# Designs tried in a protein design chat: VH-VL binders against Peptidoglycan synthesis regulatory protein ReoY 2 (reoY2). Part 16

Target 1, 183 residues: Peptidoglycan synthesis regulatory protein ReoY 2 (reoY2), of Halalkalibacterium halodurans (q9k656)
Amino acid sequence: MGKWVSVAEKRQFLKWFLTQQLKRKDAKRILEYLLQHYHLLEQVMFTEEIRGRERTLVISTLQSDEPGFAFYLYRRKIEDPIRALGELQANPADPIYLILHFHGKAQNHQYLQMLDSESREYIKRFKQFQAYKEETDSLIEAVLIENEKKMLLQQIDEALDLKDERRFKDLVKKLQELDRRSS
Short names: E, the ipSAE of ESMFold2; O, the ipSAE of OpenDDE; V2, 0.75 times the mean of E and O plus 0.25 times the DockQ between their complexes.

## First folded at step 6 (VH-VL)

Design s11 (from p8 with heavy chain S53R G55K; framework fv_pimurutamab; at its last look DockQ between E and O 0.02; V2 from the best seeds 0.00; counts 0 for: pae E 8.8 > 2, placed apart)
Fold by ESMFold2, look of step 7:
Structure s11 (fold): chain C 183 residues (1-183), chain A 121 residues (1-121), chain B 107 residues (1-107)
Amino acid sequence: as target 1 above (183 residues)
Amino acid sequence: EVQLVESGGGLVQPGGSLRLSCAASGFTVSSNYVHWVRQAPGKGLEWLGVIYRDKSTDYGNEFTSRFTISRDNAKNSLYLQMNSLRAEDTAVYYCATDKYSGSYYGEFDYWGQGTMVTVSS
Amino acid sequence: EIVLTQSPATLSLSPGERATLSCRASQSVSSYIHWYQQKPGQAPRLLIKDASNRATGIPARFSGSGSGTDFTLTISSLEPEDFAVYYCQQRSNWPLTFGGGTKVEIK
């Protein structure tokens, strides 16, 4: 497992996380319980991987696209925070894997340093893929605009050759609007 | 039998520093949660902070910058370093154990008898 | 920070009488209230854990009740050794906080 994280460090981060609005408001109860029962907080390990043999909590802020709350145990999924509390209490010495979803996670240095090494690498790869996606989408759009511009210029030339003034005026308007988009 | 004994109290000038000790017997400080609590003369109790098994610490808001809790496992002892002392820090200072036992966390089963700190010019 | 307000500040009673001490929290603490007894020159002694559970060795005349924001410590029949100051303490939210105390004194 990755870098050791102190109880005080976990408390500090979770207190900060709780300043944000949760997607499932009753999931707040899990984190508040951990903050006040430090024998359980000692067992908390931040991760991005659901651990099928072990306990994994998933809690998301309102800004995330992820589910608001889930608890995974032995390939079962529990969606009731109160039921999940009972399972945490029954096994106080076992790891509690915690996946948090919140705005700016990939850029939050404190959070990334608390993650296990596999989860840190996953987040870095996701950040890399997102950057590639944005670049690719921008390039594709530029090519599409360029091709549309070439088609319009050809059609304008045809309208001029045929002395079709109405078509010419319509095509010039379209070209002017396309040029504004490409700026 | 659990015992906690505070020492190091006394008279100190405002702005001064003082280090209190808490010697433990009958349990190991490294396996438990030990707190500092104070009580000003004629007033109530005030929680100062806790040291965890891993030596990390949490403090009350007012005390985060001026007070430091530490532990020496070999001596089975804790310390409270107090800096920039003010008259309102005059109090009896206790160490107390948060005995880990099921659902009763944050309970102080065992207290020392306290050591008096007087901050006076 | 959760403020605990104890009332009354002083309760004057005779031995054999019933004492009722109140503790009100500024926000819900569920059942996470402890009660302590303190005699002059001594450290506090834990009486009641989590609103209603007597600590080891505490006589049955001490009982606690309440949840949410309103809590009560009851001493059913005061003994001479029960005249002391009583504090409530919450463990729901950090920092841990104590009430201002209720002094139970001989009328």
Scores: ipSAE 0.012, ipTM 0.558, lowest interface PAE 8.8, mean pLDDT 84
Fold by OpenDDE, look of step 7:
Structure s11 (fold): chain C 183 residues (1-183), chain A 121 residues (1-121), chain B 107 residues (1-107)
Amino acid sequence: as target 1 above (183 residues)
Amino acid sequence: EVQLVESGGGLVQPGGSLRLSCAASGFTVSSNYVHWVRQAPGKGLEWLGVIYRDKSTDYGNEFTSRFTISRDNAKNSLYLQMNSLRAEDTAVYYCATDKYSGSYYGEFDYWGQGTMVTVSS
Amino acid sequence: EIVLTQSPATLSLSPGERATLSCRASQSVSSYIHWYQQKPGQAPRLLIKDASNRATGIPARFSGSGSGTDFTLTISSLEPEDFAVYYCQQRSNWPLTFGGGTKVEIK
């Protein structure tokens, strides 16, 4: 379900997007064409998902890890911008779904406002997932460090009990190194 | 088999003009990214520009005013029009193309043998 | 534009030796680096695509690695036909740019 967005809003955002460095430079022509043709721009819907029944354009900036350009026409993937443009020109009344990849997309309020509800939720979930993953990784690392410290301390105690000075010194060094890494 | 053949090179005076040709076979020029690259004697490679499938072009910044890339689909050929030639333009000029027309850009899978341009008084 | 710096400028080695060539970018190019081989009097030949992928027909002794700004072309054991000039090239940003090249010559 696409969210209605005014042509003015779409135009403004796409103009901004065109100021970015595109990974696939020749994809710029498609966006420029959309900006020049009001009726086509009216049919543009911003999304984050590729759906099999929707004509979907994917355009990415240089900073994105995503492919620079793709056009999904039903079950066919077109990687030629000129073919994509031709299809759009031939069928101007059909909806166009547009996926844009750029740095800071998840934090771009203008973009988020233009997305359909499902896409917004997708981005939200993805952001949450990334945050949780980062937190989880941090926690895991912290736990591992603590466990290692505990083990070292136990070993230090054992070395002391056995009056093993050599082992004691080595273990203390290891502990000190671990403390430095955790700081 | 993909083949590119450059021609049109030769001796030209400073300030002169020259038009190079690149004849393609084994593929359609309108279906691929086709580039011009040059190499001065004993020097490295320099990208000059590209022509896209829609005949639009991009150039290196220093070449936009003097060089023009064009294409004749009927002849399956590419052209490099060079104006206001300078001694520094002396080089072997190559045309090159991507192997995968839709998937990649900026890789040169196929090269011509090049044509030598000498700018000298 | 992105400047690619190749080092060393010249590498003198014997057949059978390992060759390690470096390409450094002035800014991150992710993995969008290609390597070319050029022999005297010939056009360049594509060796490695996108940092680590051998082009079709390229022997296994050629390999590429790296990401971001630092890239390496390795020839595990030099064959007589491998003595040539090698160029790196970026396709991350326009304009496309080449490195200055590394000449691998026989010692």
Scores: ipSAE 0.028, ipTM 0.676, lowest interface PAE 3.9, mean pLDDT 90
Fold by ESMFold2-Fast, scan of step 6:
Structure s11 (fold): chain C 183 residues (1-183), chain A 121 residues (1-121), chain B 107 residues (1-107)
Amino acid sequence: as target 1 above (183 residues)
Amino acid sequence: EVQLVESGGGLVQPGGSLRLSCAASGFTVSSNYVHWVRQAPGKGLEWLGVIYRDKSTDYGNEFTSRFTISRDNAKNSLYLQMNSLRAEDTAVYYCATDKYSGSYYGEFDYWGQGTMVTVSS
Amino acid sequence: EIVLTQSPATLSLSPGERATLSCRASQSVSSYIHWYQQKPGQAPRLLIKDASNRATGIPARFSGSGSGTDFTLTISSLEPEDFAVYYCQQRSNWPLTFGGGTKVEIK
């Protein structure tokens, strides 16, 4: 199952999507076929999850890190777009789930509006995960800088205890460089 | 026998409005993509728009703001609401559709006989 | 939008002659061209669908061919009832568009 989307809305979005460069040229032919045969377009539902018991088409633009094309049928993966098209033609009344991967889809209001609640929630969680990852990466970097600074301060104290003027000057210079990097 | 019958045409003043009807018999309009096509006197055919099975609509770019297609499934009828009419809208207006079991978009197996709209003062 | 150019605008022939009508698309429409016949005062009639498939009830003398951008409608031997205007139409891309028509008239 998926969210009902009007044929006019699906037509408008897919026509825009086809202006993007796809990883697989023959996958473009499948989308063109759907736009030329609206009885099939009526069966299309947008999703972000591969459906275990339903047909799922995955099509990706060149800018995406996802595979260019995959067709899932009862958990079996089919990589030949021609075979996928033949299956769509043979069973025109069955639902067609469509997963599209393209740059900026998490910020694409038109695409998000066509997704069911579960798929929309998945994208929101993914965006939160990306934000958390970026924040934690920044914190890790700050900790590493702070640890290096503590080591330098300890070494400076040792140089002072040993009355090593040259080492003291070298370590102070390194600490100043580190302080510049932390700003 | 599958038949489409247009009605509602006539003389209208520039800037006026007119609603055309298309009555279907021998099939149900909800099962088909139904289109409006017009033809100015002595000129060629021009596609106006379509109403899909889900009642959503699409129009040629020139018609989006002035023309509205709708249907009434209970009356098995299609409508074209035309607003802000101009002299260049003078034409015979046809409704057209595929077969009732049609799997293809834009294959006009059935046409009405047309209804004449004249925009003149 | 896809522009369909029909040529010639007028074709003057005698009964029994072969008529060849051209339809050229501004970009590829694969095989998604339909042909219609229209007589004065009548609605158009579907002749050929998807480039080469004759519609129900259409006589065998009508045939269509072509793919991509170049399409042809052929009437192998003109009958008196064949003198009419012929239009091509594409269904490959939104919006749907028609050609300007070719009038087949008696010489």
Scores: ipSAE 0.603, ipTM 0.798, lowest interface PAE 1.6, mean pLDDT 87
ESMFold2 (binder alone), look of step 7: mean pLDDT 90; pTM 0.924

Design s2 (from p8 with heavy chain G55R; framework fv_pimurutamab)
Fold by ESMFold2-Fast, scan of step 6:
Structure s2 (fold): chain C 183 residues (1-183), chain A 121 residues (1-121), chain B 107 residues (1-107)
Amino acid sequence: as target 1 above (183 residues)
Amino acid sequence: EVQLVESGGGLVQPGGSLRLSCAASGFTVSSNYVHWVRQAPGKGLEWLGVIYSDRSTDYGNEFTSRFTISRDNAKNSLYLQMNSLRAEDTAVYYCATDKYSGSYYGEFDYWGQGTMVTVSS
Amino acid sequence: EIVLTQSPATLSLSPGERATLSCRASQSVSSYIHWYQQKPGQAPRLLIKDASNRATGIPARFSGSGSGTDFTLTISSLEPEDFAVYYCQQRSNWPLTFGGGTKVEIK
């Protein structure tokens, strides 16, 4: 299920990734270990999905909203990088699936080329989902602006009925600013 | 018993090309990472590049445009293609590998005897 | 790239004396330093791997120590065959780099 990636390609990408600021500095130690022990690096495959029966490492940069570190093995989640490293050392011939979270991942040509077709489709779907979410959030903002406008109009009518000139002028200014924001 | 033997060195004019060979005997190189290291006369050692067991390669930044490492596992041999040679490339060229077939990166337990390349007009 | 600085450039000693050779890295290399011995006209020979682990067949008089940026190769009592050039090498970061060498010569 994983895509074969050359040792040279993995080394080049992980060297770059380690220039980024990671959420967990002890998670950085695992990547450094892989770069010191190429027999383990040979087993590394890049993916976007947690593999249930295979070892899956998840490592995130500081800008990501994902957890800084997780290691999955037989549906078990290990959150301690030291324990994860011990498991890698104990079973050096087994595949290691690696999920990296970082800014600009969906547009990183080098990273995308290392992913299998399933992982590339996951990235594409995620981008489509984010676009949909952004559109939905924009619509919610528009509704909130419209509701605020309706309340201001009601308050303006009340100020007119009470002959409160100062309040009327203040509310009209707020309504004009809200109209400007909705343009 | 286990040996790496280099050949192909000689006198080359500046701008010329040369292909070095590294033949392994007493073991099979197909699973080994094999490196090239050079040494100018009276100077220190300089790492040039490596070829991994999967045939992918890495080079020092100075070497990436002019040098190419390759392997022929059927002949139990490694090669270094050198192009656009300069006087500064005059050196003894060694091939070197790890003792235990890819277990360690950059632990040079086995070395060839070296082959001398002289770049001069 | 990581620069390795070896000192002294030349160490003049007599047989039976203790030799202490230094290797300093421009950045931390953890314990990933190897030491090699080279005699005139010969290929280098691996002595110590990963700072302190003696390679197969290397006499007990050779020992290595250090971590981070400062490393030492010690020869407890020099034998005539130990007069040679010694190089340190790091495997911590790509590209692999060697030190400039220390020549141990007869005083």
Scores: ipSAE 0.540, ipTM 0.782, lowest interface PAE 2.1, mean pLDDT 87

Design s5 (from p8 with heavy chain S53R G55D; framework fv_pimurutamab)
Fold by ESMFold2-Fast, scan of step 6:
Structure s5 (fold): chain C 183 residues (1-183), chain A 121 residues (1-121), chain B 107 residues (1-107)
Amino acid sequence: as target 1 above (183 residues)
Amino acid sequence: EVQLVESGGGLVQPGGSLRLSCAASGFTVSSNYVHWVRQAPGKGLEWLGVIYRDDSTDYGNEFTSRFTISRDNAKNSLYLQMNSLRAEDTAVYYCATDKYSGSYYGEFDYWGQGTMVTVSS
Amino acid sequence: EIVLTQSPATLSLSPGERATLSCRASQSVSSYIHWYQQKPGQAPRLLIKDASNRATGIPARFSGSGSGTDFTLTISSLEPEDFAVYYCQQRSNWPLTFGGGTKVEIK
C-alpha cells in the first residue's frame, strides 16, 4: 500500500488539479466521480510508478509530455476513461494508485507530501536528470555562441582588409550583442 | 436499530463556546461518515461539516475557523466544538449519518432529534 | 457554492391531490440530488436519493425525476401525513447545499 493521506487532503488537491487543463477531457469524469464518491477516494494513493498488479490511473495536463490517460490493471492497459470508470465502479474496495503529470510537479510541496518514499526518490532522480539536461543544453548554447563569435572576428578581419566600413560596423554590433548574451 | 442522540445545547452568551455531543447506537461511527447540519428557527437546513472514516474533516467555508468536528471511537460518539458564538448561530443542531453501505453517499439516512443552541444575552 | 432554488415556496392542496415540487440548481449536478421530508418538531427524513431512487420504506406515491439542473419530486396522491416541508439537497460539489424548502399545506 502507499503512504496514508487523509480524504480531506486528497479531496482538496484533486479539486485544485481539476482546475488545470487535461490532455484528455473525458479523464476529468473519472476524477469528478472520485470526488463525488468518497468511499472510492479513500482507496486513492498517489504514486510515481505503475504498480504492477494494482490498479494505476495515469492522468496528465496539457503541459506534460506524458500520455493524457492510461489505466493499468494486471496484465492489460486500458486507454478509454469510460471503461476505466466502469472497472472502478465494479471493484470499489480495491486500492487505486494515481499518477498525475502536471507542470511544476517536482516543486509542488502539497503533491510531494502525498507521495510515498519510493515516489519521492523518483522525483529526486528526475530533478537531477533535469538539471543535467539543462546544464548540457546550456553548454551547447555556449559553444554555439563562441563559434559564432569566432566567425564574426574572422569576418571583421576580412572587412578591415577590404576597407568595407559599413560591414565592419555591422559585424562589430553583432559581436557586442553576443558579448551581452554570454555575460 | 440506528439511533443518534444529540446533547449539550442550551443558552450561551455571544462570544461563548459550547461543545455538542452526538451519541450513536446501532452502528459504529468510525465505520461511517457523520455530518452536522443546523436549522435556524423557521429557516431551512444548512450543512456545517463532515468527519470521514479516517477522522479528517471538511466544513462549509463560514464554519472552518469557529467550529471543529471530532470523534471518540471508544465512546461511539462525535462532537461539535463551537467557539466565538454569535446570535446568527442560534439553531437546532443535528447530527446525521451517511453510511458506508456502498450504494450512495452524501445522503442523510439517519438523523438525531436535534439539540437547540440559543445565542443571546 | 451551488444554489438550489425550490418552487413554489408554499403549495396548498387537499388530501388525494397530486403534488409536484421543483428544485433548480445554479449549475449542473448530474443526478446527485436527494429529497427530504420534515414535519414540525421532527428531524428530516430521507425520501429520494440521486434524483429518482426511493429510500428504504418510502411509499410508492413518492417519486423523483430530473437531471442536470431541473429536478422534480412528485407525490401522486397526498395522504394526511404528507403535509410537511420538503427539501432538496445536492452532493455534486462541496459544500453540500440544501434548497430553501417547499411547504405542502392543507388547503
Scores: ipSAE 0.586, ipTM 0.782, lowest interface PAE 1.5, mean pLDDT 86

Design t17 (framework fv_pimurutamab)
Fold by ESMFold2-Fast, scan of step 6:
Structure t17 (fold): chain C 183 residues (1-183), chain A 120 residues (1-120), chain B 107 residues (1-107)
Amino acid sequence: as target 1 above (183 residues)
Amino acid sequence: EVQLVESGGGLVQPGGSLRLSCAASGFTVSSNYVHWVRQAPGKGLEWLGVIYSDDSTDYGNEFTSRFTISRDNAKNSLYLQMNSLRAEDTAVYYCATDKYSGSYYGMDVWGQGTMVTVSS
Amino acid sequence: EIVLTQSPATLSLSPGERATLSCRASQSVSSYIHWYQQKPGQAPRLLIKDASNRATGIPARFSGSGSGTDFTLTISSLEPEDFAVYYCQQYSNWPLTFGGGTKVEIK
């Protein structure tokens, strides 16, 4: 179910969001329209999923890899922000689900508290996944460095066996650079 | 006819508190958007804050910590609670609604104002 | 946060003359400007909404124009009851802000 977010809280967040650069400049007009019309803000709900029957606006900042704008209504997709604005004006009493894509949203406490229970659980799981990915990436890098050290150590042993002073010094230098990078 | 009437103003010492009332007649305040605006003697208008239909509130940055807007639907009234008052808070305080103007934040119906003087 | 600068601070004119009042915003407010009239001892009265639309009951001699950062309130021919202080207000950005006012007084 979930608790409704206050009009004041929605307004404060959307004003901040508009300070970011949007991929679609015309999408800014929709958010500005929502901010200037209390009755529409009352209908806005923040979510992370596209709703099948309800109106869903998707707006993305330049830093996001997501499409800049999309408006979904009853499985129909509208890509023109001006046309989408016309739909909102025609049906002011119907719910408006808003999906915002921006850098750092998983760590944005204000945004997270405005999401419904299901969306908050999704973000929590996403944060857990990102933490695990960062740990996994670090482990992979460590393994690659260790493998490189193993190869260098084998080559150093070979250089010692062959009494190659020049090669020995070069390989030791490379090993020291790897040690610095891994510490 | 639609009318707003402020009351509760008067002389207050610095550091004191005061609660202003705004009584609505000719309409019900329970679903209305109502603003508080003040005007210091000889100065211009200054917006303080608003209460929305869902009773959530927004304030000017300078007023958030000391001023609180609330509503009592049973009394058809709006309130401005002012705490830690300073000499700079001396002004006429107005309540106003923008709901009847046909444009958001276009304040069409105003009260007559109530004078608050903060002085030792 | 947005500062509205009204000029002149005082405009001295005679009845029948044209009054032109300026309101400049520190950054773009699109068309999100309202104008108010305030007579001595009275609460403000909404004159023009959304830069150019007259509020209910406002005489045709009052008109508003402008967009972006530059706005004008025009009174085509001053009547005795028009001598008052006029304020512009923006609602493009929070918090809502008013201009410092222009006093239109009898010369």
Scores: ipSAE 0.042, ipTM 0.598, lowest interface PAE 6.5, mean pLDDT 85

